# VH-VL binders against Diadenylate cyclase (dacZ), part 2

Target 1, 269 residues: Diadenylate cyclase (dacZ), of Haloferax volcanii (d4gzm5)
Amino acid sequence: MAALSELLGDLVADVDGLFLFTPSSSHYEQFAETDVPTVVIAPENTVEAETFVELPLQFQNVKDRIRFGVEGAMEQSIVEAGDTIACNVGTFGGDPDSLVRVRVEENMRSGIYDLFANSRADPGVIRDVFEVAIELGKKGQKGEPVGALFIVGDAGKVMNKSRPLSYNPFEKSHVYVGDPIVNVMLKEFSRLDGAFVISDSGKIVSAYRYLEPSAEGVDIPKGLGARHMAGGAITRDTNATAIVLSESDGLVRAFKGGKMILEIDPEAY

## First folded at step 1 (VH-VL)

Design A08 (framework fv_acasunlimab)
Fold by ESMFold2-Fast, scan of step 1:
Structure A08 (fold): chain C 269 residues (1-269), chain A 122 residues (1-122), chain B 108 residues (1-108)
Amino acid sequence: as target 1 above (269 residues)
Amino acid sequence: EVQLLEPGGGLVQPGGSLRLSCEASGFTFSDYAMSWVRQAPGKGLEWVSGISGSGGYTFYADSVRGRFTISRDSSKNTLFLQMSSLRAEDTAVYYCAKWGYSYGYRDYFDYWGQGTLVTVSS
Amino acid sequence: SYVLTQPPSVSVAPGQTARITCGGNNIGSYSVHWYQQKPGQAPVLVVYDDSDRPSGLPERFSGSNSGNTATLTISRVEAGDEADYYCQVWDSRSDHVVFGGGTKLTVL
């Protein structure tokens, strides 16, 4: 153990911080023997780390995990632009088997942390909606790819800036995202046009809401269809977060403040 | 290797009460919705009740609403059906059944218990 | 309450193809699942989400669903396929699971 501790110390001797993603207790103890400030990024602080950043979604893309950890640490003033960090992360599946050296820069504040931590909706609600969108992207419905538009948070304003396309099956219900029964309902209704509207607390407020697609004042990549434009537009006009599953390319994208913040490939999950 | 074991059951008088239990193993119990489905002798399958993984949401068939209560204890991996005001028409084999994937969009039952016979007669 | 209608019985000779229908108003907009039940046994899932098959089940079992009719198709029927078959949907508006009345498949 002593020899391993010394080797780890040498590998991180010239960095300003050490970022551990979902470490085991054993793994955490090995790195805790170094003098480098250590940050744990995980869904739960199981190892009882003194410096912890909650990871609301288990990003399968290493780049997205590092982006989230860096932005979160900057937001909490754990690191600042100009610092160099070492990220211990699993790049080949399973245990954290790699060290990635990153120079922290201001342009790394891309909004991925804010999307989860500083949105109107609870981070767990946003995570649950992402998981719904990812499963829809992987499985489709009736053997066919589907598209979906989920508007999360600020539901009162969203409802006022939209109109019904059909009867709302959730009008008298008290059901929440993350429940398996609700996920079944969301899959069935994703076949029909319109947006799902979800409250700050995760309550399903409505299905079948028409949102006007608009490119004005929205920063989205070229070639994206009406669902993405509608998601961008509503997040420009409200404090909601939009999560969009593309039927065309199968990718899940998230919007906040009229800007695309995150793009996920469900096949990686 | 999912297993659902139903040790409860028996003979009860009309108007009586009985609690059924279903002990689950082989999966993370609290992640999955559960249901009770019954089958009267020589008849088809009839859905009775359902409960979400968290236990926060319960659902009942019109024929049992107000008489039956579904509940779960995730610390013991056990599903319950409290039956009251029992009638001859409630005589059936009762199956506990596990819903599909926790984050899946499937409203099917992938695993079933062996069934327990409830007989309501004098 | 939503209603699913199945024929009470279907008879086929070994090696033939059996088709069991499940009728419902606009059933094509629902996900239909199928269960096999042999005498004295609990039901077993044989087709889910209209056409998907659980691992370990023969490719002889297949499903389809469109318009007002869903169909379970069993090709090259064997004596061991003799059982009761039930279709099932979730009616999200009523928060109810709905089963068809069941079809007894007889292999003669």
Scores: ipSAE 0.007, ipTM 0.398, lowest interface PAE 14.5, mean pLDDT 83

Design A09 (framework fv_acasunlimab)
Fold by ESMFold2-Fast, scan of step 1:
Structure A09 (fold): chain C 269 residues (1-269), chain A 121 residues (1-121), chain B 108 residues (1-108)
Amino acid sequence: as target 1 above (269 residues)
Amino acid sequence: EVQLLEPGGGLVQPGGSLRLSCEASGFTFSSYAMSWVRQAPGKGLEWVSGISGSGGSTFYADSVRGRFTISRDSSKNTLFLQMSSLRAEDTAVYYCARTYRWGSKNYFDYWGQGTLVTVSS
Amino acid sequence: SYVLTQPPSVSVAPGQTARITCGGNNIGSKSVHWYQQKPGQAPVLVVYDDSDRPSGLPERFSGSNSGNTATLTISRVEAGDEADYYCQVWDSSSDHRVFGGGTKLTVL
């Protein structure tokens, strides 16, 4: 196993950094003896690495894990455009068994770091809503593709800039995103028209809200439908973040400040 | 909304032990790191200890390391601080705080009401 | 050990702008967060990540961070803004959260 770390040292001799994704203690110890600067990318720094990038959620897609880790490292100034890194990641099974060489480019700032770090609402709330959107995108609801519109944060202003489409089942409720029961309810209600309005702390304020889109002054890519237009417009007029699942193309997008900040394919996870 | 309730605290003799608890509600407890921050009478804030969302990583200020143990029970949405070998200098109001932890960003977005721990002979 | 330095007190008249500084070696490379604490109460977050504002906080609170100094700016100060203000950073080398000594804002 010491032979493996020496072989890896030879293979990564021409890179500026080594990225280890979710290494075990034994795995980390094997790679830590290389001369190349080593970065651990994981949900928790359980191996007590000197240089660590936190993953806010567990990505199943290798490409998105690498993209996220690179963007996180760029935000922390660990790497910069022009650097070449070797990513130790699992391509077959669970444990990291491959090295992927990546040249860091500025266009790798994907927006997911921005979504989780710079939204007005609590980061855990953003993550909980984002995970619901991703799961709905992967599975649909009851075997059918669905669309959904989640408006997160600045709920008071959002409510004032919207109208009810139907009775609000959360009118007298004090329930929060992240609760498994509430997540089931969000998936059930996503089949119906309108937006979910969620507070900065994750309280479900309303379902079935009609956001009246003006669309003027928003930066929304051509060809996106009504949910995206409504999401973009509301984030221009409030400090909310919009997370949108498209029924037609299956992609999850996020908007903040009237601009699209993220686009992700749930099937890649 | 988010609530952090701190029952406990009290008077304890030097060399004694005390366990503080903090009950969380209104958010997904396991999604957030948690911390303890204390404030001695008439003095400023001092970070004491932190624990990751999973409970896998714990951190301690040098002044309490080896004497205090932070832990959490996600099934009960409760954060704990087990204090041992208490000294007069540990007298303070202890706050539990929800911790955002991502890369270089580490801040406390919600705080409990605080509980007074008095260490006296 | 990383150290944050704040002035012990700042006085401003109602309607004026208060500026509270937080000094630290190369603090511009760190994320600075600010807390307000009123007598007998727990601290509340007023600015995070240098310049971002939590939900429900007035736009009068703003922040900046560059070089060796971070600044909390409170515009059009009100009597209700009178409190102790603390800056805070994360020191990655020790994995410690570090607070400044606090600044008492007096509105006269």
Scores: ipSAE 0.000, ipTM 0.376, lowest interface PAE 17.8, mean pLDDT 82

Design A10 (framework fv_acasunlimab)
Fold by ESMFold2-Fast, scan of step 1:
Parts: structure tokens; C-alpha cells; sequence
Structure A10 (fold): chain C 269 residues (1-269), chain A 122 residues (1-122), chain B 108 residues (1-108)
């Protein structure tokens, strides 16, 4: 497959960097023969790449994967604004089957990498909460669509800026998100209103919290409801991350610093 | 009102053991994380150990890990610190401290015990 | 191992404003708490979650936290404010509570 390797090299010869998303060993070897600096973006560095960016959530949207990889590479000073990169990414079926050319610009520091890598809560906690929100969005609860609001990290400050709507089922517990049995509990309790409050380390601190919103200065898209406004407001006023499942449109959105950083469709997962 | 009372403490030989206790009243003890914080004579505050509200998670400073054990008894509203293999550098006033928030991840300590002096010397 | 750095001492005249800093890598992403300790006494929480005050604390005490520096500000300083002050965070990565080295505030 030397001829194929040289053809791939010709396709990427004029770029400043090559971004490989979840490459197989054979794909990595083919591109490693090129003279172009190569970055691997994947959940694990299975191919033992010298330059690696950890992908904490397997984004199914190609744009989100590219946004994450570019921002991570910029943060690590691997690429700079003005560089042109080629992204080898899966568009159909998940295996890398496409090559996308991107010019890196400063406005691509969108916060998606920062949301996972530099948030108050651990990256794994944020990922685990996203997985719960995605599963709720895909399956609903008892055959019906549900909404949910998860506030992750800075739990002490969040609790102080909220009040209980109902008895807290986690009051005497030390359960953590990511445990499959805890995911069942979160789905069950999502049927009632209020926010879940989750600590930096993933402990479920509370369910059924009413966030006391001040919406002034919150930057959210038009048409989003009260949960999104509350998520935006609390993340402006604290170092927490908000993950919101919309009952009306079924999308999961993430907020940090009062801004919407990420929007994903659970049906793609 | 909220009180944390620390009976116990004293003089111990190097290599010896001592158990500290902290008796809580005025709040729902089982609902709050608790910690031990020490202060050597003339020095600053040093966090020693913490325990979650349920007792299911325990945390230790590197300097005491493997030698100290934190525990709690909700039926007695009491926090314990079992200290073993004591060294001269463990000499300090030991405070028990209550987390301000219910199940908090940020650990502001709103109430402190009066402190118990532990002296490790011959 | 996360480290908090405080100046060992700060001096201020009565009626002036004292500022005590607490330095830490990306400390602005963490919640900072401040304690006052007078000789022979247990510490007292004076500011929590960067800028919130416990009930009964004088309005003169305030806090801020951004970037790599948190600050405790004491306005209109009184002789009774003379004490050691400690900053504190929870480091979620190590599961450790971390205290600064303390700052002795002298009112002269």
C-alpha cells in the first residue's frame, strides 16, 4: 500500500497540520509516512502518536469533533491562527472516510475544549453527565420526552444560589455519576422539576433544586425555555457547567460562563 | 446551636497511637462532610483528613496516609481520627471542622472544634 | 500537588484598606474560602465561595477571585482585625483540601 500512502501524502502536502480522528493503526501508518505534522484526536492513544489530544466525548457531529480538535491543538500550541489543516474524520459510519480542509482562525476558540479540559469539574464527570443526558434524550422516561437540568461542579456555590422544590433523595447518600445504577436513579428523578447538582468529583449532591435566576447578561439563543435560561444564569454566577436536555426539541446543550458552548442531538448517538 | 466538642488528646511516645474524637450537636450530623485540620506550634493550618457525609468516602493528606484513619458514627454523632505510628512532626493542635454545604464539593468550614493538643515526644 | 501562596505579612494603618492575596494556578476556576485566626483560638470563616460573607460578619470584609489570584479585602481596618488569615480551596483532582501558608495582618 505504498502507492496509496504516497497519494494520501500528495493530498495533504500543502497543509500545516494533519488531524486524525480515531484512526486505525493502518490509517495512522499511511499518514505517518507524510512529511506533515500529525495530531491524533481520540479517546485513547492506541496508535501511540507523539502528538495526542484526548477526546473525552465521542461527538457524532463532524463539526463538533473538528471544533474540539482545533481548539485543543491551539491550546497546546500545536497549531496557530492562520494555519491550514486537513482533518481525516468519519462522516459515514464513524470510520475515517473523509478529508476536510480547515483554515484555523482565532474565533475557533469556541470553548468546547475548555468545557471539558479546564472546567471546575473533572472531564470524566462532565462526560458522564453528558452520557446521562444523551440517554434520556434518546429514550425519554416511561415512553415520554423529558427535560433535565444538570449543574456540574462548584456545588457549594450552586446550592447557596438555589432552594429545594422537594425532598432530596440524595440527602444521605454518597453516590457518583458514571455508575450504571446511579444513571437509573437520575432518569427516575428527572420526571420531577428542578435541577440536579453534581460536585466536582461527580457526587450527586441534590435533585429537585430551584435555581434562583437572574437572566440579565445571559447569552442564549432565541426560543429556549426556562431550563436553558437558568443554566446560563447559574454558570455566569458560578464556576459550574450546565448541561440541559430540552423536553421540547430533544437537544442537549452545555453552558459555561453564561454562554452556550455546545449543542448536540442525542438521536445521533 | 452548632457545637463540636473534642475530648481526647495528650502526650504520646513516638511510634505510639491515639484516637481523637469530636462530638457534634445542633445539626444533622449524618448530612455533612467532616474534616480534621491540624496546626503545629507557631505554624499554619494543614488539612489532615476528610470524610463524606455517609462515611463512604475518606480522604487523606499524603503525610498521614496509611497511618491515620478517619471514621464517623452517626448513632453517636461523633467523628474519629485514629492515629498510629505517631512522629514528632505530628505534634499539633487538631481541629475537627464541619463542611458548610450539604454534600459540598468546595468544603468551606463554617464550624470548628476548640482544638485538641497532641504532643509526640519522650 | 496544588499549592496556595500567601504573603507572610501585611501591615496597614487603622482606617485604611488591607489586601491579602492568595496565588494559585487557575485559582479563578476554584472556590476560595478565607479564615481569620486570633492567638489561642480556632479559625473563623470570614469569606466563602470567593465573595460570600457568613451571617454576622462585618461588611468591611469582601473577597474576589479571578485568573491566578484571589484577594481578601478588609476596608476601614480596625485594631481587632489583627490576626492570621488563611485562604483555602478544594482541589478536585487530588481530592485534597489545600490551605495557604497564612498572612499575619498587623494594624499599626
Amino acid sequence: as target 1 above (269 residues)
Amino acid sequence: EVQLLEPGGGLVQPGGSLRLSCEASGFTFSSYAMSWVRQAPGKGLEWVSGISASGGSTFYADSVRGRFTISRDSSKNTLFLQMSSLRAEDTAVYYCAKDFYYGSGSYPFDYWGQGTLVTVSS
Amino acid sequence: SYVLTQPPSVSVAPGQTARITCGGNNIGSKSVHWYQQKPGQAPVLVVYDDSDRPSGLPERFSGSNSGNTATLTISRVEAGDEADYYCQVWDSYSDHVVFGGGTKLTVL
Scores: ipSAE 0.000, ipTM 0.448, lowest interface PAE 12.2, mean pLDDT 84

Design A11 (framework fv_acasunlimab)
Fold by ESMFold2-Fast, scan of step 1:
Formats: structure tokens, C-alpha cells, sequence
Structure A11 (fold): chain C 269 residues (1-269), chain A 120 residues (1-120), chain B 108 residues (1-108)
């Protein structure tokens, strides 16, 4: 397929880089024959690309995938503001069926890569909590919509800026998010008020915490409820990440540094 | 039995390097954040460095940042502190310590301590 | 950086109550942990999260924390309680633990 690789090369001849999202081996080989620097963005580097950015969550929104890849590439100094890239990504389904042309700008450092890769808590812990929140958003509990507030990382400081609403069922337990049994417990206990506090390594520190952050500076959209307000505020006062499932609209939102970084629709998963 | 074992320390000249190790047993090593805490002769405790359970996050005191590197090997249940560009003021007993419940809180289990002497 | 202040020494008679203070700006908003260290030995956690005790520790050890002062209280002091005692908190500004300078407890 040399003729096809020549055609692909012509289509992307004027870009500074190629971003391949979850490419097959055949797709990677076709683009690798071009002279354009190529970056692979995927959960695992199965194609053994020289330049690779790990994708921690299978974002269903193509915009979020592109945001993540661009910010990750900027963080690794693969691309810089002013560069133009072509993204081979699945816009109409999971297969890489589209080429999206993007001009890299400094304001594209939105925090989405930092949320997963450079947060205080381990990347796998953040991913595991997102998976719990997404599943809870899709299925609810016992046929009812439910809300949840997960505070991830910097647990000692979070505990100091909160108080118990009820007895902590995790007080004497050494259990971790990602364990299927613990994930079931988190979903069941989400029916009660308060925040879950999870450590840097994923240890479930507490349930049923009432957060008491200071009352300044939160970048939160108007109309979001108390869980979002509390989650956003605590991330400004600590190095924690907040992952919030809204009972009212069913969306999952993530906050870091007092800012809303990411919004996910569980229905897309 | 929950314990942390540190092999003996060493004597090193200023500007030299030394690697400390701490072997964990009796608990799920990967599940707990770990730290190094030092104590100069006749002085108090000073926190040096910390690492999350997975190893994804590392933390350093200003006095050692850029010179010391903390790491862990879950297959060997071992915590390491790689020390470079050592100075006389780094002379201390170095303790490895395990976090109690969550990261960066109390230290419930401590190693026996390893003496590091930096002297010409 | 955050600073914890402890008295250098405290003396008590056997059977009496020893009180060791740990001063810090608004320390009551932080969690305070206490360690006992005997000569030639590693520190031992004796109180955590202001007032909780590890399993197996005598009930004679207790803690409190409010305002600008945290206190470790040792009731019915025994000769075996002679040691250096250190308080510790998490420093929010630098994101690392901070230890007090230590207090030498002498039981006469």
C-alpha cells in the first residue's frame, strides 16, 4: 500500500505533526511512511510507536480526546503553540474515520492532561474513580438517579477541612478503589449524603464527609448544586481532585485547582 | 509481623553518592505511601522525601530537591533513596516510614534507621 | 514554611501527669500526630489525628488540639515513659510533613 501512503502524505504535507488516536497496526504503518512527525495516543502502545502519549480514559467525546492529546504533546515538548497538526480520530464511531486539522495555541493547556497525568493522586486511581462515577451515572442505584462526590488525593488535608456526617464504614478497613467489591460499596453508599475521601494511592479513607472549604474563588458554571460547589472549592484549598456526579442532570464533572476541567456524559458510555 | 528493614549505612565523602534501601514485610507494600525521615546527631526529626503507593507521585524537601531521588520496587517490596551531591549537613540517621491510613499523614511503622556519614 | 514549637524539656515525678505542648499558627485546623523516641531507637507513633491511639498503646496517653496549641498528655507517668516526644502536622503550603523540635521528658 505504498500508493495509499503517498496519497496520505499529500493530504498532511502542510502540517507539523500527525496525532493518531488508537490506531491499528495497518493505519500506523501507513502514516509512519510519511515524513510528518507522528504521535500515537492510546491506552497502550501496542503499535510500538517511538512517540507515545498514554490515554488514561476512553473519552467518548472526540473533543476531549483531542484536548488530551494536544495538551500531553505540549507537556512533552512534542508540539508547541503555533504548530498545526492533523488528528486521525474516530468522530463517527470508534474507528479512526476522520482527519481533524487543529492549530495549537497556548490557551489549549486546559488542564485535562494535568488532571490525569500530573494530579497528586496516581493516574490509575483517578481513572478508577471516573469509571465508578460513569457507571453510577449510567445505571443509577435501584432504578433511581443518584449524585456522588469523590475527593481524590491529599486525603489528610481534605479530612482536616471536613467533618463526619455519619459513622465512617471504612475507618478500620484497608480497601482500595478499583477492587470490584469496593466499587460496589461506593455505588451503594453514594445514596447517602456527603463526600467520599480517597487517598493518593486509592485507599478509601472515608464516606459521609461534609466538606468545609474556605469561601473564595471557584470557577464553576452557574446552576450547579452544592456537591459541585463543595467539590470545586475543596480543590482550590487542597491538591485534591474532585469528581462529581450530578443527580439533577446526570453528568460527571471533574475539578482541580478550583476550576472545572472536564465534563462527561455517562450516557455516551 | 509488620516491619521495615534497612541495611547498614555508609561513610561517603562530600560530593559523593549513596543509595539507601528499605525492605517491607507483613503488609501490602504497594497499598501504602512511604517516606524517608532523617535525624542529624543530637537533633530532631526532618522529613526528606515521600512516594505514593503506586510510585506515581514523589515529594521532596527543599533541602534535597534535585539531589535525592525516591523510588520503589513493588516486586521486591523495597523502597529506595538515591542520594547524590552529598554534603556534610546530610549526615544523619535515615529512617524509612509507612503512612498510617492515607497518604502524607502519620507514620505508624518505622525502620530501624541507617546511619549516613558525609565527611572528608 | 510552617513551624511547630515544643518546649525543650519537661520533668515530672512518677505517677503524676506530664503535658507536652506543640504550638503552631491555627494548629487546631490541622491534624496533629505524636511520636515517642527512646535513645538509639526509631520513633513510635503514640497519638494520631489529635486524639486517637494506636492499638496496644496504654490509655494513659491522650491528645488534644485547639486554637494555636496541641497537647500530648501522659497520665500516671512511669519511668519507661522517659523519651523524646515529637509532634507532627502536614504543611498545606509546601505539601510535606513538619516535625516539632522535640521535648525531652524526664521522670524523676
Amino acid sequence: as target 1 above (269 residues)
Amino acid sequence: EVQLLEPGGGLVQPGGSLRLSCEASGFTFRSYAMSWVRQAPGKGLEWVSGISGSGGSTFYADSVRGRFTISRDSSKNTLFLQMSSLRAEDTAVYYCAKDLYWGEDAFDIWGQGTLVTVSS
Amino acid sequence: SYVLTQPPSVSVAPGQTARITCGGNNIGSKSVHWYQQKPGQAPVLVVYYDSDRPSGLPERFSGSNSGNTATLTISRVEAGDEADYYCQVWDSSSDHPVFGGGTKLTVL
Scores: ipSAE 0.008, ipTM 0.436, lowest interface PAE 8.5, mean pLDDT 83

Design A12 (framework fv_acasunlimab)
Fold by ESMFold2-Fast, scan of step 1:
Structure A12 (fold): chain C 269 residues (1-269), chain A 122 residues (1-122), chain B 108 residues (1-108)
Amino acid sequence: as target 1 above (269 residues)
Amino acid sequence: EVQLLEPGGGLVQPGGSLRLSCEASGFTFSSYWMSWVRQAPGKGLEWVSGISGSGGSTFYADSVRGRFTISRDSSKNTLFLQMSSLRAEDTAVYYCAKGSYYDYVWGSFDYWGQGTLVTVSS
Amino acid sequence: SYVLTQPPSVSVAPGQTARITCGGNNIGSKSVHWYQQKPGQAPVLVVYDDSDRPSGLPERFSGSNSGNTATLTISRVEAGDEADYYCQVWDSSSDHVVFGGGTKLTVL
């Protein structure tokens, strides 16, 4: 494929790096013939790339995927502010079908990579809770929209900074997020008020926890409700990550360190 | 004022049984998990067993599983440890300890009993 | 089983700062609690949830927890701080409470 190698080289001639999102083996082989440093961003390194960034969630928004990859590459010192990269991403269906040129800027360090890679809770736990929140946002519960607040990690401190609203249905259980049966339970119990508290390893510690909404020292967009304020406040005061499903707008938002890091639309999944 | 009082200890022959008790006061007993922690002479702290506030969940260290049974009586605000098939290695001061978080099983121990000596010897 | 490693002994001069470490694989992902035990007495909680202090305890006691090491820091050490210190975590994978082996603090 000498002609294709030449064409790919011309398309990426002025870039400092090439970012491949979930490439197939054949797709990766085509780009391996270019002289541009290549980074693979995918759930698993099946193509055995030398520079790899693990993608914990299949972001449907292209902008979020690019920001995640850029932030990860900046953290690894692969690229820096001022560099220009070419991102090969899928915008229509599975395989990468678009090439996007991006100038790397410091404001692309949004915390999205840090949220998954450097949070107190295990990355897989954070991913699993996002998947539950997305499914709740898409399907609702019994045909109605539902809201939910998931507090992930640093569970001991979270429990100490909260109080029960009702009997804890998980008091007698040893169940973990990511188990399909547990996902059904979380959907059912999301109909009631309060936060779910999940441990660093994914164990469901409690449901029905009241967290005080507080605005002091929290960086939250105007107009968000009490669940978002509570999520921001608890993440300011602990090392937990908060994942919030809004009943009113249907969006899923994540907070860490008192700041909103990520906003996703479940309808896109 | 939180208090944990442990009246039950003693000398037991190997293979014997003994029940320890811990009387709690000054807090809502049924709302906190409780544990037993032991300390062999001259050695460090070793967790033995824990029980949820409701009594519905019990946990045991591998060294005592199948031999010890933790239980609680919320009407008497009392925690129990029924020890059976006792071994010389079970010789220790046994402390009851209160979990620090309401309905939380992972927390620290904010209050401890005075400890009771259990000696297993022939 | 999960293991916490502490140095068996730490010595410090009066008025200086003592640091007692607690090592564990990825311990930064767990909540670490610290206990002080004087001869013939029950343990006393001195730091919980990595860095929080119980009501009524001297502000000289503080804690941190990151990566593979948690640290108990005692500033302006006094003779009355001589004791054994134990770190503790809950290991959610085994549903077990785990204690470190203890560190004897000596003020010289």
Scores: ipSAE 0.006, ipTM 0.463, lowest interface PAE 10.7, mean pLDDT 84

Design A13 (framework fv_acasunlimab)
Fold by ESMFold2-Fast, scan of step 1:
Structure A13 (fold): chain C 269 residues (1-269), chain A 126 residues (1-126), chain B 108 residues (1-108)
Amino acid sequence: as target 1 above (269 residues)
Amino acid sequence: EVQLLEPGGGLVQPGGSLRLSCEASGFTFSSYAMSWVRQAPGKGLEWVSGISGSGGSTFYADSVRGRFTISRDSSKNTLFLQMSSLRAEDTAVYYCAKDSGYDFWSGYRGYYMDVWGQGTLVTVSS
Amino acid sequence: SYVLTQPPSVSVAPGQTARITCGGNNIGSKSVHWYQQKPGQAPVLVVYDDSDRPSGLPERFSGSNSGNTATLTISRVEAGDEADYYCQVWDSSSDHVVFGGGTKLTVL
């Protein structure tokens, strides 16, 4: 497009902000010619944008990418409820080929940005555990579909609200999520029941934990099993984040503060 | 892009000290064990030292134990090797390397180094 | 102390198969990794965990490990494969990374 900047100027003339998801240098330069505040949302700030929101996970669903970008921009006070933004995202193929208009509303603080950026555990730890859960969901373990429950952060309190189902293979180790060998171990040990407990910094504190929440009544979507109920309950009762892989439907779900924040299909990754 | 950059190196006299550094980028530094491997001119690779991702476990070759100290600073994504009581036999190119992260416990599996720095020459001579 | 033994040199004609051995007591119980080093360059991982290859490496490189001998096999050798090759293990009894002495592959 030789006249791309002129066309984009017309399309975004009445918006309060322009959100670019994983733009190329060429696309970023053309959008920067518009007189609209521009936010780049990407895993890395390769275009050296002045206003940048780090994307911790390649959300396959465009709606989740937009939710993340909007909530992140609101947290950084870049946009406010009542603003209208234009989001340049890829909906048909890999390149940013679509422009979506969104009115920013207060209820768009859905927790998705908060889950990755403001959880008790370090942001990189949350991301690394999601990557393990997604890979496990895609490949299974030894040819079998598996379920898994990862409780991330606030590990001391989590351990006190749980009991061992079996000997803890990590009891005398100092290993961290994100390490390829440790990731193999997490996948292998997911064949057995119980929760993995991971510290704020990513240390694998335990496997095979049975969670004993203070109450049984947790508000979660209908049809979800015991792992999801346990994840909801423990995140209500502690400052931990729960990441749950369902053996029955293969989806990865995340809980914080007793609420389901995110649902991901590993097959799309 | 995963990279390890080794500034420094130099000429030191026997009995002297030198600190090597290795700056990491493009990966979650604290999640991976790191190693130092050296190579004397015209000789083979010799492992010097290793450190776990957390820094809680350190390992040393017998030839450097008590003289060299490996450490890391996760806030700076930097690996260090503090060398003291240097000998002519320590003359070598020193490589930093990213390991597979073996620190569960001895006997499970080994380290392998998937990314290497460019190497820095240390010469110990009068 | 655990020792890995490699032949100092191996010569092979272009297009033929080169085999570089790494001998060690009960080495088949350990994971063996292989590195290629060209003059003036840092080593490059070519095989890990006995037989796995890093992304981007040609399928011509393969490995095996059983009993007292691990082997790096390079099929259809090219002039560009000329380098020093090192095997490596972790010796859990000493808590040491151990390298073999290296093998110079000459393609002539």
Scores: ipSAE 0.000, ipTM 0.366, lowest interface PAE 19.2, mean pLDDT 82

Design A14 (framework fv_acasunlimab)
Fold by ESMFold2-Fast, scan of step 1:
Structure A14 (fold): chain C 269 residues (1-269), chain A 125 residues (1-125), chain B 108 residues (1-108)
Amino acid sequence: as target 1 above (269 residues)
Amino acid sequence: EVQLLEPGGGLVQPGGSLRLSCEASGFTFSSYAMSWVRQAPGKGLEWVSGISGSGGSTFYADSVRGRFTISRDSSKNTLFLQMSSLRAEDTAVYYCAKEARYSSSWYGEGYFDYWGQGTLVTVSS
Amino acid sequence: SYVLTQPPSVSVAPGQTARITCGGNNIGSKSVHWYQQKPGQAPVLVVYDDSDRPSGLPERFSGSNSGNTATLTISRVEAGDEADYYCQVWDSSSDHVVFGGGTKLTVL
């Protein structure tokens, strides 16, 4: 399989960069011999690549993976608008088996990298809340679809821009996202209306918060309901990130700065 | 009105111990996180430690971790800083400060709306 | 650990505008707060959440925060504004409150 690196080398001879998504050590070593600048995009830098972009969530949509890698590389000044790159990605979620040639454009700064890397809350917290929302979307509650609204980061300001709908079960608790039991608790408390408020470091600050949104200046796609508008509005007014699970279509959407940045289908996970 | 009163301070030899206190009034004490911030003579502000309103979460600057302990007593509306293994570089005016945002179950992430008058701690032989 | 960088001093003539910067990696994603400290006194909050003012503070004080730089702006500077100014953020990665080194504002 030594011919693979030669074939890919020939295909990328005229590109400004090579992006490897989740390569194995042997795969990476074959490309380290090329003269083309190589960027590894993966959850962990296990291959010890010199240029690395951390992938916080295993996006099942290949386009989202590529957009994340491109935006991350642009932020790190590894590539710039006008460059042409070759992306080696896994079509079936395994080792990289496909090659996508992309011309880098300034409009590729979609905010997907900023959502995870440059949000007020820690990247791990954003990731953990996405994982909870995806699990809720896949499993529902007792076979029925559920909706949820998670407001992550800038918790003090978020609490001041909201009011309680019911007693806060987390008032004196010290529970953090990433703990398996938290998924069970959040699923049970998602039965009622209201938002979950989660701190920069992942502490569950409150459940059952009614956000008091102003719709002015919020860029929400047509047809989305009140939870999505509340998420958009609160992220415009604070440094928080909103992650919304839609009861009606089952999709998870993320908002930052009053804009929808990402849309995920839990059924793909 | 909100008041934070810091009685005491003092002169302590290197390696010694001292406990600072901050007496709070004018707000629901257990609902707000509090912090200790110090300032060495002629230097800037340096955050030392913080504690949630409930007392369940505590945080420390790297320079004092393992040597200082922050605590609070809601029955007395008093914040404490127990300092041990004191060094010359711990010489500073110590301020207690109140978090402006509701912070009963977490440590702040906010700003300080009220500060105590400051207590001088001198670590010298 | 996260570091906030302030110029050690800024000089301004009475009636002019003073600008005090606070530099930090991606500080625009954080909420920046500003404190004024006069000799022998405790710090006083002058700006919170990047641009909000406490009740009773003159409108001459304002703030902004974008990219890698937050700025405290003092318009129509008065002799009484002479003080040390500190910026402050919360660093969630270390669970630390971080202060800038302080800027001495001199009104000449």
Scores: ipSAE 0.136, ipTM 0.639, lowest interface PAE 5.7, mean pLDDT 86

